# VH-VL binders against NAD kinase (nadK): the designs that were tried, part 200

Target 1, 268 residues: NAD kinase (nadK), of Syntrophomonas wolfei subsp. wolfei (q0aze0)
Amino acid sequence: MKIILVNNRFKENTEKKAQEIAGQLSALNVEVIIDNGLDEPYAGTVDFIMVLGGDGTMLRAARRYGQRAIPVLGVNMGTVGFLSNIEINELAEYLPLILREEYSLEARMMLEVAVFQQQSLLTRVFCLNELLLRSNSPRMLSFALEISGQKLEPYRGDGLIVSTTTGSTAYSLSAGGPIADPQLDAFIVTPVASHIINKRPLVVSPEREISLHLLEEREAIIGIDGQIKMDFGAENRVLIKRAPHPLLMVNLKAKPFFTSIDRSLQRQ
Below, E stands for the ipSAE of ESMFold2; O stands for the ipSAE of OpenDDE; V2 stands for 0.75 times the mean of E and O plus 0.25 times the DockQ between their complexes.

## First folded at step 13 (VH-VL)

Design CC6 (from X16 with heavy chain S31G; framework fv_ixekizumab)
Fold by ESMFold2-Fast, scan of step 13:
Structure CC6 (fold): chain C 268 residues (1-268), chain A 122 residues (1-122), chain B 112 residues (1-112)
Amino acid sequence: as target 1 above (268 residues)
Amino acid sequence: QVQLVQSGAEVKKPGSSVKVSCKASGGTFSGYAIHWVRQAPGQGLEWMGGIIPILGKADYNQRFKGRVTITADESTSTAYMELSSLRSEDTAVYYCARGHTWKTSHGYFDYWGQGTLVTVSS
Amino acid sequence: DIVMTQTPLSLSVTPGQPASISCRSSQSLLRDIGLNYLHWYLQKPGQSPQLLIYLGSDRASGVPDRFSGSGSGTDFTLKISRVEAEDVGVYYCMQALQTPLTFGQGTKLEIK
């Protein structure tokens, strides 16, 4: 049995904890690969991915490994988040269940994001929460949104978010988007500070393709899960569609989504 | 408690096909593999295949050589097994069963359907 | 395919006496992590099979402690310490190490 441990090297004590857990797993004859984010993703076959950290570490793991149809468990190390299932101090209790595969899975849709320069593909990335198009200057953007070949009236504002349902509680929420049940599959298209009155968030079938490009030369960026940034200009186009595979998230204990989000909103 | 409820008995002619359903209730459907096992009269158990509903992916016993198709509809918590080009030796009770795990290997079958008798005769 | 062989194929036991059923696999069912992918089922007359023992030796929920599983690798045993009338039926071992999943031939347990 082979497990990837994903951690954030730059958080205090996470590397030490990852080594400690790797030692425990090795004592049980589990092969362990540690991914601290510095190297390319491990290319070999693995049985399970354990993410040690908060939501940010889970988002990185999802981008690196989410398309491989491998179970991913979020283990919280400090800050309570939406993507972890158990706490680090519970891991020893749940480890036998992990090895015996006595857990259920939840599928979480992901986005496939392809960025083009004219007709040439520049990059293709996957993400769990959202793509953000935003201005990188005080000037508003003017941009075109196309949904499955349907050209909408131009947008004018600070940007646009295309989110999964998992991402509905992330940046889309801050921009006025709806809270969605993460067990549903949908794109949520949320404008950011639109100058055009009545541009509303859209909830769109996950089978649709979404295309974005600038109508005026502006400094803009594409953001992926709040972690990757790419320059975006009038010569660029982005195509967003449902990723081929969902992220398979491990459930070892019940995590009530609606009471969790309600509590979180009261703390804000 | 989880329950698996199967469709009723079928009588089929040789060369036809049969589609048996298995509806899960009382627990989560998504996240567990659903397996199909048959038992000819007076004989032992034979694994036909299983499906991973969360991925829409099925694995089959090669013995059925493309005659069996297993599908799942997560919205209705129902798995299906279709067997085509029926022969008299396909007469059997067909069971669905839930594996304890999401994949088709390793699973122990913690819940079983009541069985569906399929009789193939002219 | 992994071949599963059960012995004996039938048992006739006086109530209160023990029973023992053997299951052998054509290759090891033990993973490096110490788990044996061998499970035992009971099919009572006119009923669907039910899980008795999983992963070689773990008792399923609701199964009386008179049932026990033992063994590792290629040789497994199901024991009933004191057979009761309700234990009548056909017992099957199943390997789940790899697909296709395969069952033993079955062992029929009858009361004398």
Scores: ipSAE 0.733, ipTM 0.864, lowest interface PAE 1.2, mean pLDDT 91

Design CC7 (from X16 with heavy chain A33G; framework fv_ixekizumab)
Fold by ESMFold2-Fast, scan of step 13:
Structure CC7 (fold): chain C 268 residues (1-268), chain A 122 residues (1-122), chain B 112 residues (1-112)
Amino acid sequence: as target 1 above (268 residues)
Amino acid sequence: QVQLVQSGAEVKKPGSSVKVSCKASGGTFSSYGIHWVRQAPGQGLEWMGGIIPILGKADYNQRFKGRVTITADESTSTAYMELSSLRSEDTAVYYCARGHTWKTSHGYFDYWGQGTLVTVSS
Amino acid sequence: DIVMTQTPLSLSVTPGQPASISCRSSQSLLRDIGLNYLHWYLQKPGQSPQLLIYLGSDRASGVPDRFSGSGSGTDFTLKISRVEAEDVGVYYCMQALQTPLTFGQGTKLEIK
């Protein structure tokens, strides 16, 4: 049995905890691969992925490994998040269940983002939360949005977010998008503009294909999960569709999404 | 509490096909394997195959290759087993069972359906 | 395919007496992590099979403590410390180390 431990080497105590857990697993004859984000993703086959950290570390793990259809467990290191299932102090108690495969899985849709220069594919990236198109200058953008071949009226504004349901509580929420049950599969298309009366968030089938391109030359960027940035100009086009595989998240204990988000919205 | 309910008994002619359903209620459906096991009259248990609904992936006993198809509909929490080119030797009780794990190997069958008698004659 | 062999094929026991059923696999069912992928089922007359023991020695929920599983690798045993009338049926071992999943031929337990 082979497990990847995903952590952030630059976080205090995270590397130490990863080494402790690796030692416990090795004592149980489990082979451990540590991924601290600095190198290329591990290319070999593995049975399980354990993410030690907050939601940001989980987003990185999803981009690196989410398309492999391997169970991914979020282990919280002390800060409450939406993508973790158990606390670090509970891990020893749950290790037998992990090794015995006594857990359920929850599928979380992911985005496949393909960026083109004219007709040539420049890059293909997967993500769990969202793609953000935004201006990289004080100038607003003029851009075209097309949904499954249906051309919408041109948009003028600061940008657009195309989000998964998991991403509904991230940037899309800040831009006025709805809170979605992450067990639903849907794209949420949320405009980034504070005062546009007739531009509303759209909730569309995950089988739709969404394309974006600029209608005039502007300095813009494509942002992925709030961490990756790419330049985007008038010669570029982005195509967004449902990724081939969902992220498979491990449930070892019930985590109440709606009460958790309700408490977050009621914060002082 | 988990319960598996199968479709009713069927009588089929040789050369036809049969499709048996297995509806799950209580608990979660998608992440656990649904397996099909048959038992001919007076005989032992034989594993036919299983599906992991969340993965959309089925594995089959090679003995049934080309004749058996296992599918799942997550929206109705129902798994199906279709067996084609029926022969008299296919007369058996067909059981669905839930494996505890997200893969077809390793699983122990913690819940079983009531069984569906399929008779192939004349 | 992994071949599973049960002995005996039939067993008659006086109520209150112990019963023992053996199961042998053609190759080891033990993984390096210490788990044996062998499970035991009981099929009572006219009923679906039900899980008794999983992973070699763990008792399934609701199963009386008079049932126990033991063994490792290729040789496994199911024991009933005090047989009761409700224990009548056919007992099957199953290997789940690899597909295809395979069952033993079954052991019929009858009351004298």
Scores: ipSAE 0.765, ipTM 0.887, lowest interface PAE 1.3, mean pLDDT 90

Design CC8 (from X16 with heavy chain A33T; framework fv_ixekizumab)
Fold by ESMFold2-Fast, scan of step 13:
Structure CC8 (fold): chain C 268 residues (1-268), chain A 122 residues (1-122), chain B 112 residues (1-112)
Amino acid sequence: as target 1 above (268 residues)
Amino acid sequence: QVQLVQSGAEVKKPGSSVKVSCKASGGTFSSYTIHWVRQAPGQGLEWMGGIIPILGKADYNQRFKGRVTITADESTSTAYMELSSLRSEDTAVYYCARGHTWKTSHGYFDYWGQGTLVTVSS
Amino acid sequence: DIVMTQTPLSLSVTPGQPASISCRSSQSLLRDIGLNYLHWYLQKPGQSPQLLIYLGSDRASGVPDRFSGSGSGTDFTLKISRVEAEDVGVYYCMQALQTPLTFGQGTKLEIK
């Protein structure tokens, strides 16, 4: 049995905990690979992924490994978040269940994002929360949105978010998008500070293909899960579709999404 | 609390196809696997295949040579097993069973359906 | 394919006496983490099979403690310390190390 431990290299405490957990797993004849983000993702076969940290660490793990159909468990290291299932001080209690595969899984859709220049593919990335198109200057963007070949009237504003249902509580929420049950599969398309008064968030089938390009020269960027930033110009086009595989999230204990989001909204 | 309920008995002619359903209630359908096991009269148990509903993927016993198709509908928590090109030797009770794990290997069958008798005769 | 062989294929036991059933696999069912992917089922007359023992030696919920599983790798044993009338039926071992999942031939247990 082989397990990847994903941790945050900027947190010394998580590095120490990763080493301790690796020692415990090794004593049980589990082979452990530690991924702190410094190297390329591990390319070999693995049976399970433990993410030690907050939501940001889970987003990184999802981009690196989410398309491989491997169970991913979020282990909280102190920061409250939506993507962890157990606390670090509970791991010893749940470890036997993990090794015996006595847990449930939840599928979370992911986005496949392909950025082109002319006809050439520049990059392809996967993400769990969202793609953000935004202005990188004081000037508003003018851009075209196509959904499954249907051309919408031009957008004018600060940008656009294309989100999964998991991402509905991230940037999309701040821009006025709906809160979505993460067990549903859908794209949420949320305008950012649109100059056009009746541009509303759209909820569309995950089988749709979404395309974006600029209609005039502007300084803009594409953001992925708030962690990757890429320049985006009028010569570029981005194509967004459902990723081939969902992220398989491990549930070892019940985590009430709706009461958690309700409490978070009251605290803001 | 977890219960698997199968469709009723069927009588089929040689060369036809049969599709048996297995509806799961209680618990989480997509977190587990559903397997199909048959038993000819007075004989032992034979694994036909299993489906991973969360991935939409099925694994089959190659003995059935493309005659068996296993599918699942997560919206209705129902798994299906279709067996084509029926022969008299396919007369058997067909059981669905839940594998306790998310993949088709390793799991033990913690819950079983009541069985569906399929009789193939002219 | 992994071949599962059960012995005996049938046995008759006086109530209160012990019974033992052997199951052998054509290759090891033991994984490096110490788990044996070997499970035991009981099929009572006219009923669906039911889980008795999983992962070689773990007793399923509701199964009396007079049932026990032992063994590792290729050789496994199901033991009933004191056979009772409700234990009548056919016992099957199953390997789940790899697909296709395979069963033993079954062992029929009857009361004398």
Scores: ipSAE 0.699, ipTM 0.846, lowest interface PAE 1.5, mean pLDDT 90

## First folded at step 14 (VH-VL)

Design DD1 (from AA2 with heavy chain E54K K58E; framework fv_bermekimab; at its last look DockQ between E and O 0.90; V2 from the best seeds 0.00; counts 0 for: pae E 4.6 > 2)
Fold by OpenDDE, look of step 14:
Structure DD1 (fold): chain C 268 residues (1-268), chain A 123 residues (1-123), chain B 107 residues (1-107)
Amino acid sequence: as target 1 above (268 residues)
Amino acid sequence: QVQLVESGGGVVQPGRSLRLSCTASGFTFSNFGMHWVRQAPGKGLEWVAAISYKGSNEYYAESVKGRFTISRDNSKNILFLQMDSLRLEDTAVYYCAKDHIWFSRSSYGMDVWGQGTLVTFSS
Amino acid sequence: DIQMTQSPSSVSASVGDRVTITCRASQGISSWLAWYQQKPGKAPKLLIYAARTLQSGVPSRFSGSGSGSDFTLTISSLQPEDFATYYCQQANSYPLTFGGGTKVEHK
């Protein structure tokens, strides 16, 4: 068995724990690669990914490895979030199950985000939470939202979020989007400070494609999962669709999503 | 530079067929929807047909539906308009035009036009 | 089909004049309206799309306004090169349709 341990190099406690766990796994004849974000993603084949940290670390892991259809386990390191399945102090208890591959998987839809410059592909990213388009100035953006070739009313406002159901409890929620069942596949399109007061979020079929482009010369930015940022102007276009592969999240411990929402949100 | 060049126009008899071509250059042809727009002498503009950038969707004005066929060869950067069962009222300069926005299944406007090719009728 | 009614059909103006052309759609088309300029013997030229967005290279004296069903093209100060025929076009849905045109000519 070969396992990647994903941690955050900027968090010393996760780094130390990763080393400790790596030692333990090695003693059990498990091959371990540690990914603290410093290097490029490991290109070799692996059987399991263990994410040590919070939601941010999970998002990074998802972007780096999500397209490879590898089971991903979130191990919470004492942070508040929605993407971890077990606590670090529970790892020893569940480790035998992991090694025997006795766990269930939960498929979480990811976004495929393609950003273009003058018709050339700048970047293609698979992300777990959301794509954000927002103004990079005090002025509102004017942009076109197109869903499966259908043009909606031009948007005017600070920006727009296209989120997965997983991402519904992230930035989309702060912008007034609905909380979505993570077992549901859908796009959530949430306006950010629209000049139209009653502009409502859209729940969109994952079978549809979404595109965004500016309708005037303004400076904007694209944000992905709150971790990747890039400039976005009139010469750019973003295309969003369901990723061809979901993130396979390991479910060792059942978590009551709906009953824990209030608690989780209050602590954030 | 971006350019569209129409060809294939001429004098034709009613009931006959004619095939127009539009050669594109200076841009990624396969990324844009394309249009045919015609203008009768001394008259206004009339949209005729459109085809999506992949060629998967075709749209026609009612006046030409069933008679005209729009198609494209993305490998050669050519747009076609097959005109069958031509009528006197089809007399016009035919323009090919490029959609403004790439990778769109909708039109936002036509930002590049050819010089046009004239279709007229004899007797 | 969406009918576009353009008015006036012609307008006589002088250099420096403010010229206003209106276009009305038979149904709501949001902001999906384009304006074109055409000079005799030439192909149309895109001026404005999405009702108010100026096409690159088009002088700022041209402006578009409106939404829903009523739209306006304004030339703030008419220049000699602006004498031409102008067309509105709805880009809301197929079939695409043009207005009847407005000829701006010398007074």
Scores: ipSAE 0.594, ipTM 0.842, lowest interface PAE 1.0, mean pLDDT 93
Fold by ESMFold2, look of step 14:
Structure DD1 (fold): chain C 268 residues (1-268), chain A 123 residues (1-123), chain B 107 residues (1-107)
Amino acid sequence: as target 1 above (268 residues)
Amino acid sequence: QVQLVESGGGVVQPGRSLRLSCTASGFTFSNFGMHWVRQAPGKGLEWVAAISYKGSNEYYAESVKGRFTISRDNSKNILFLQMDSLRLEDTAVYYCAKDHIWFSRSSYGMDVWGQGTLVTFSS
Amino acid sequence: DIQMTQSPSSVSASVGDRVTITCRASQGISSWLAWYQQKPGKAPKLLIYAARTLQSGVPSRFSGSGSGSDFTLTISSLQPEDFATYYCQQANSYPLTFGGGTKVEHK
C-alpha cells in the first residue's frame, strides 16, 4: 500500500507530524511519500492521500492529485474548515479502518480551467473551489460571460467568481453568493462588486461550458483557489467546464454539513 | 494572411439548385463560426445563415429557411451553402464571413469577409 | 426578427466634420451591436463590436456608444478615406439583422 502525506511546509507542526505519521505507517509496512509542496507532484501509483492541515492544504492536494481518482482524507490539525474529516488526535483510532478500506467516498465536483492567449492554450488547471477574474487596477472591468453559447448582458465591476458548490463557502460567499450543499454538482457564478444592479449570482448546471473575455483593454488577474495567479488581458479568454473526475473525499466520521455551518465559517 | 475565397456563383434558372463554397486560409478554421451574408445589387446587407465552429448549430434567415443549407468541412477548411429552389429574389453577391471570437457558439460580429460570388438568373 | 432602423440614410460632410449615425433596434439587444464600413465594390469591414469595442487596426476617431435599443457611431474628425456606407448589425440573437445603411458622402 502506498500513501501520499500532504502537508504545508510553512507550518512547523505539520512537517514534524508528517514525519511521525510516516514512521508509524512504515512500521505497518506502508510505503509513504511526503508532499510538502516543494517538489513536483509524485507521479507514481498510489492508493490513498492523507492531507495534514486545513482547507488550503486540501486545495493544493486536490489541484495536484484530484484528477487521479485516489481517495483523499482531510486530517485537521487545528482550525476545523469544510474539508477535514477527522482530527489529528483521532488518526490512530481510524488508521485500522483506513488500512482495511472501511470507509465511504463522497464525490466533490472540480473545475477544469483552460486559459488562452489568442487561440493558443497557455495553461490548463483543475481546482476545487473557484476561478476568480478580478481587476488589477483601480478601473472596473467590462467583460463578456457566455454560458453554453448564450451571451449575458455585459458585466461591469471588479470581476467575477465561478465556483463549485464546495467553493460556495469560500470567496464566492464573501462576494455575496449562496451557501450550497456540497453534494450538489453545479457552477455558482458570483459577480464581484458589480456596477450593474441586476447582476445576481447564478446557479447553473455542471454540464454548461462557461467562458470569459474582456470587452475593453484592462489589466486583470485570474485567480485559482486563491493560490494560483495569472495575468489576464484583452488578448485572453478562459473556458471553464466540469473536470473529468471529482475529488474523492474519504468519509470515516460523520460530519453534518448544515448543523456545523456557523462553526466552520467562524474558524476559517 | 487570413483569407476567405468564395466560388460557385453564376447564372442559373429559377427553381434550380446551386452550391457555393468558401475556402479559408491563414487561420484555424475550426475555431470560428462562419456566416453567409448577401447583398442584392444596389441594396444593403442581408444576413443569410450561420454555422457554429464545430458545425453542431445551424441558423437561417426566415427568407431562406427550408431552401438553403449551410455546412462545413473542418478537415478541408471549406464552408458551403447549398441553395435549393432558387428564386429571383435570391439574386445577390454572396459573401462568406468569419466570426470574430474563437471558440464561441455566439456571434460578436464578422471580422473577415471574402470578395463575394454573384448569383443571378437567365430567365 | 429584430428590426434595425438606421438614420440618416445619407449625410453630406466635409473632411474634418464630426459625423454621427444612429441605429435603433426594435427590441432590447443589450450591447450586442456591430458597426461596419463598406466601400463600393468591396466587402464590409468591421469597425466596432459589442457597441463600443474598437476593432484592431481601426482608427481612434471612430467610436460607438449606446445600449439597449439606441446606438450611435461617431467619426470625430472625418478623413477622406471615411466616405463610405456604414451599417449597424445586431448580434444579440439569431437571425442576425443589419440596418439599412448610411451613406457618408463628400460635399
Scores: ipSAE 0.331, ipTM 0.739, lowest interface PAE 4.6, mean pLDDT 90
ESMFold2 (binder alone), look of step 14: mean pLDDT 92; pTM 0.946

Design DD10 (from AA2 with light chain I29V T53K; framework fv_bermekimab; at its last look DockQ between E and O 0.87; V2 from the best seeds 0.00; counts 0 for: pae E 4.2 > 2)
Fold by ESMFold2, look of step 14:
Structure DD10 (fold): chain C 268 residues (1-268), chain A 123 residues (1-123), chain B 107 residues (1-107)
Amino acid sequence: as target 1 above (268 residues)
Amino acid sequence: QVQLVESGGGVVQPGRSLRLSCTASGFTFSNFGMHWVRQAPGKGLEWVAAISYEGSNKYYAESVKGRFTISRDNSKNILFLQMDSLRLEDTAVYYCAKDHIWFSRSSYGMDVWGQGTLVTFSS
Amino acid sequence: DIQMTQSPSSVSASVGDRVTITCRASQGVSSWLAWYQQKPGKAPKLLIYAARKLQSGVPSRFSGSGSGSDFTLTISSLQPEDFATYYCQQANSYPLTFGGGTKVEHK
């Protein structure tokens, strides 16, 4: 059995905890790879991914490994977020179930984001929460949104968020988008500081293709899960689809989404 | 450099068929949606049909729907218009035209046009 | 089908004149309107798209304005090469439709 431990090396206790857990697993003849963000993602076959940290560490793990159909467990080491399942002090209790593969999986839709410069693919990235297009100056953006070849009235404002349902409780919520059940597959399209009063958030079928481009030259950026930033200009175009594979999140402990919404939002 | 060249126009009898072709060069044909636009002698422009860059979406003016078929061969850089059940009101110069924006299934305007090919009827 | 009505159908003008052409859609087309220039015996040339964005290589004396159902093309100072017929076209929804044209003629 081979497990990746994903941690955030800049969080004081996570490095020591990762080494401690790796030692415990090695004593049980489990092969362990530590991914602290320094190296390229492990390319070999892996059976399970354990994320030690908060939602940000889970987002990095999803981006690196989410398309590989590997179970991913979120282990909280501080404040309970939206993406952790168990607390670190509960891990010993659940470790036998992990090793026997006695757990359930919840699928979470991801975005596939392709950014072009002129007609050339610049990059292809997968993300769990959202793509953000925003102005990088005091000037408003003017941009076109297409949904499966259907143009909406041009947008004017600070930007736009294209989010998954998992991302509905992240930046999209702050910009006025709805809270969505993370078991749904959908895009949530949320304008950011729109100058056009009638631009409301849209909930869109996961089968649609979404594209964005500027209608005039402005300094803009693309943000992905709040962790990747790219320059975006009039020469660029973004295409967004549902990613080929969902993130497979491990459920060991009941975490009722709806009865805990207010408490979870306070920790964000 | 960027060029569209229509062919296949001519003189036909009403009720017959005709196939127009448009050969593209100087750009990556498969990245752009394509259109047919016609202009009757002494008249204005009339949009006829469009096809998306990958060929999966096709659209027609009401006046030609059910009679004309647009298609493309991206391997040969050719756009086609199959014109069946021709009527006298189909008399026109037929232009092929390229959409402005790459990788779009929508239209923002047609930035490159061919020289046109004439379709007329026997008297 | 969205009907596009241009006016005037023709205008006589001299070099240096300001020329204004209007286009009205039978229903709202947002900002998705293009303007074309056509000279006799030639194919149309795209001037403006998205109501006000100049196509590459088009002189700044051309400008577009409007949204919804009412649009205007303006030539601020007519040049000898601007004598032509001008067409608007809505690109909001299929089927795409053109206006009837406006011929700008030398006095």
Scores: ipSAE 0.361, ipTM 0.730, lowest interface PAE 4.2, mean pLDDT 90
Fold by OpenDDE, look of step 14:
Formats: C-alpha cells, sequence, structure tokens
Structure DD10 (fold): chain C 268 residues (1-268), chain A 123 residues (1-123), chain B 107 residues (1-107)
C-alpha cells in the first residue's frame, strides 16, 4: 500500500504530525509520500490520500489529486470545517480499517474550470468548492452568464460564484447562496452583491455548461477555492463543467450533515 | 486579417440543388459559431441557419427547414450550405457570418461578414 | 418566433442631425439585441451588440439603449458616411430574427 499524506507546510503542527504518521505507516510496511505543498504533486500511483488539516488543505489536495480517483480522507487537526471525516486523535482507531480498505466512499462533484485568453487555454483546474468572478475595483461588473447556450440577463454587480454542492457551505453561503445536500450533484450560481436586489441564486443541473465573460473593458479577478487567483479581463472567458471524475471522499465515520450545519457555521 | 469569402452562387432552376461554401481566414474558425444570412433583392436581412463551433448543433429558419443543410469542416476552415429543392423565393444574396464571441453556444451578434454570393433562378 | 419591428422604415435627415431608430420585439429579449449598418452593395456591419455595447472601431456617435422589448439606436450627430440602412437583430434565441430595417436618407 502507498499513501500520500497531505499537510500544510505553513503549519508546523501538521508537518510534525505528518512525519510521525509517516513513521508509523512505514513501520507497518506502508510506503508514504508527504506532500506539504512545496513541490509539484506526486506523479506516481498511490492507493490512498490522507489530508491532515482543515478545509483549505483538503481543497488543495482535491485540486492536486482529485482527478486521479484516489480515496481521500480528511483528518481534522483542531480546525472547524465541513470536509474532514475523522479527528486526528481517532486516526489510530481507524487505521486498521484504512489499511484493510474497509471503508465507504462518497463521491463529491468537482468543477472543471477552463480559463481562456484570446481563445487560447490559459489554465484548466479541477476544484472542489467554487469559481469566483469578482470586480477588481469599486465599480460593478457587467458580465454575461451563459448556461448551455442560454443567455441570462446581463449580470451587474460585484461578481458571481459558481459552486459545487460541497462548496455551498463555503463562500457561496456568505454571498447568500443556499445550503446544498453534499450528496446532490449540482451547480450553485450565486450573485455577489448584484445590482438587482432580488437576483436569486440558481441551482443548475450538473449536465449543463456554464460560461462567463465580461461585457465591458474592466478588470476582474478569478478566484478558485479561495486559493488560486488570476486576472480576468475582456479578452478572457471561463468555461465551467462538471469534472469528469468526482472526488472520492473516504467515509469512515458517519456525519450528520444537516444536524451539524448550525454548529459548524457558528464556529466559522 | 479576418475574412470570409462565399462561393457557389449562381443561376439555377427551381427544384434543383446548390451548395454554397464559405472559406474563413484570419481567425480560429473552429472556435466560433457560424451563420448564413440572406437578403432578397431590395429586401431586408433574413437569418437562414446557424451551426455551433463544434458543429454539433444546427439551427434553421422555418422557411428553409427540411431543404437546407448547414455544415462545416473545421479542418479546412469551410462553412457549407447545402440547398435542396430550391424555390423562387430563395432568390437572394447569401452571406456567411461569424459569431462575435468564441466558444459560445449562443449568438451575441455577427461581427464579420463575407461579401455574399448571389443565387438567382432561370425562368 | 420573435418578431422585430423597426420604426421608422425611413428617415430623412441632414448632416449634424440627431437620428433615433427604434426596435420593438414581440417578446422580451433581455439585452441581447444587435444593430447593423448596411450600405448599398455591401455586407452588413455590426455596430452594437448586447443592446448598448459599441463594437470595436465604431464611432462613439453611435449608441444603443433599451432592454426587454424596446430598444433604440441613436446617432448623436449624423455624418455623411452614416447614410445607410440600419437593422436590429435579436440574439436572445433561435431562430434569430432581424427588424425590417430603417433607411437613413438625405433630406
Amino acid sequence: as target 1 above (268 residues)
Amino acid sequence: QVQLVESGGGVVQPGRSLRLSCTASGFTFSNFGMHWVRQAPGKGLEWVAAISYEGSNKYYAESVKGRFTISRDNSKNILFLQMDSLRLEDTAVYYCAKDHIWFSRSSYGMDVWGQGTLVTFSS
Amino acid sequence: DIQMTQSPSSVSASVGDRVTITCRASQGVSSWLAWYQQKPGKAPKLLIYAARKLQSGVPSRFSGSGSGSDFTLTISSLQPEDFATYYCQQANSYPLTFGGGTKVEHK
């Protein structure tokens, strides 16, 4: 068995724990690769990914490895979030199950985000939470939202979020989007401070494609999972689809999503 | 420079077939939806057909549906309009036109037009 | 199908005049409305798209306004090269449809 431990190099506690866990796993004849984000994603084949940290670390892990259909376990290390399954102090208890591959998987839809410049692909990213388009100035943006060839009324506002159901409890929620069942596959399209006061979020079929482009010569920013940022102008276009592969999240411990929402949100 | 050049127009008899071609240059042809628009002598503009940039979706005006077929060869940068069962009312200059926005499955306007090719009828 | 009605069908004007052309859609087309200019023997030229966005290279004396079903093209100060026929076109949905055109002629 080969396992990647994903942690955050900027958090010493996660680094130390990763080393400790790596030692323990090695003692059990498990090959371990540690990914603290410093280097490029490990290109070799692996059987399991263990994410040590919070939601941010999970998002990074998802972007780096999510397309590879590898089981991903979130191990919380004292943070509040929605993406961890077990606590660090529970790892010893569940480790035998992990090694025996006695766990269930939950498929979480990811976004495929393609950003273009002058019709050329700049970048393609698979992400777990959301794509954000926002103004880079105090002025509102004017942009076109197209869903499967259907053009909506031009949007005017600070921006727009296209989120997965997983991401519905992230920035989309802060922008007034609905909380979505993570077992549901859908796009959540949430306006950010729209000029139209009653502009409502959209729940969109994962079978549809979403595109965005500016209708004016202004500068904007594209954000992905709150971690990747890039400039976005009139010569850019973003295409969003359901990723061809979901993130396979390991479910060792059942969590009551709906009953824990209030608790989780209050902690954030 | 961006350019569209139509060809294939001419004089035909009613009931016959004609195939128009439009050769594109100066832009990435495969990234744009394309249109045929016609104009009868002394009349206004009439949209005829559209095809998505991938060629997977085709749209037709009711007046030509079932008779005309729009297609494209992205490898050769050519747009086609196969016109079957031609009628006198099909007399027009036929323009090919490029959609304004790339990778769009809808239209925002046609920003580039060819010079047009004339289709007329004998007796 | 969405019907586009332009008015007037023709207008006589002089250089320097303000010219206004209206276009009405039979149903709402949001802001997805384009304006074209066509001169005799020439292909149409895109002037405005998305109801109000000026196409690159088009003089600023041209402007578009409106949303929903009522739209307006305005030439603030008519120039000699502006004598032509103008068409509106809805880009909301297929089939695409043009207005009947407005001919701007010399007074």
Scores: ipSAE 0.619, ipTM 0.843, lowest interface PAE 1.1, mean pLDDT 94
ESMFold2 (binder alone), look of step 14: mean pLDDT 92; pTM 0.951

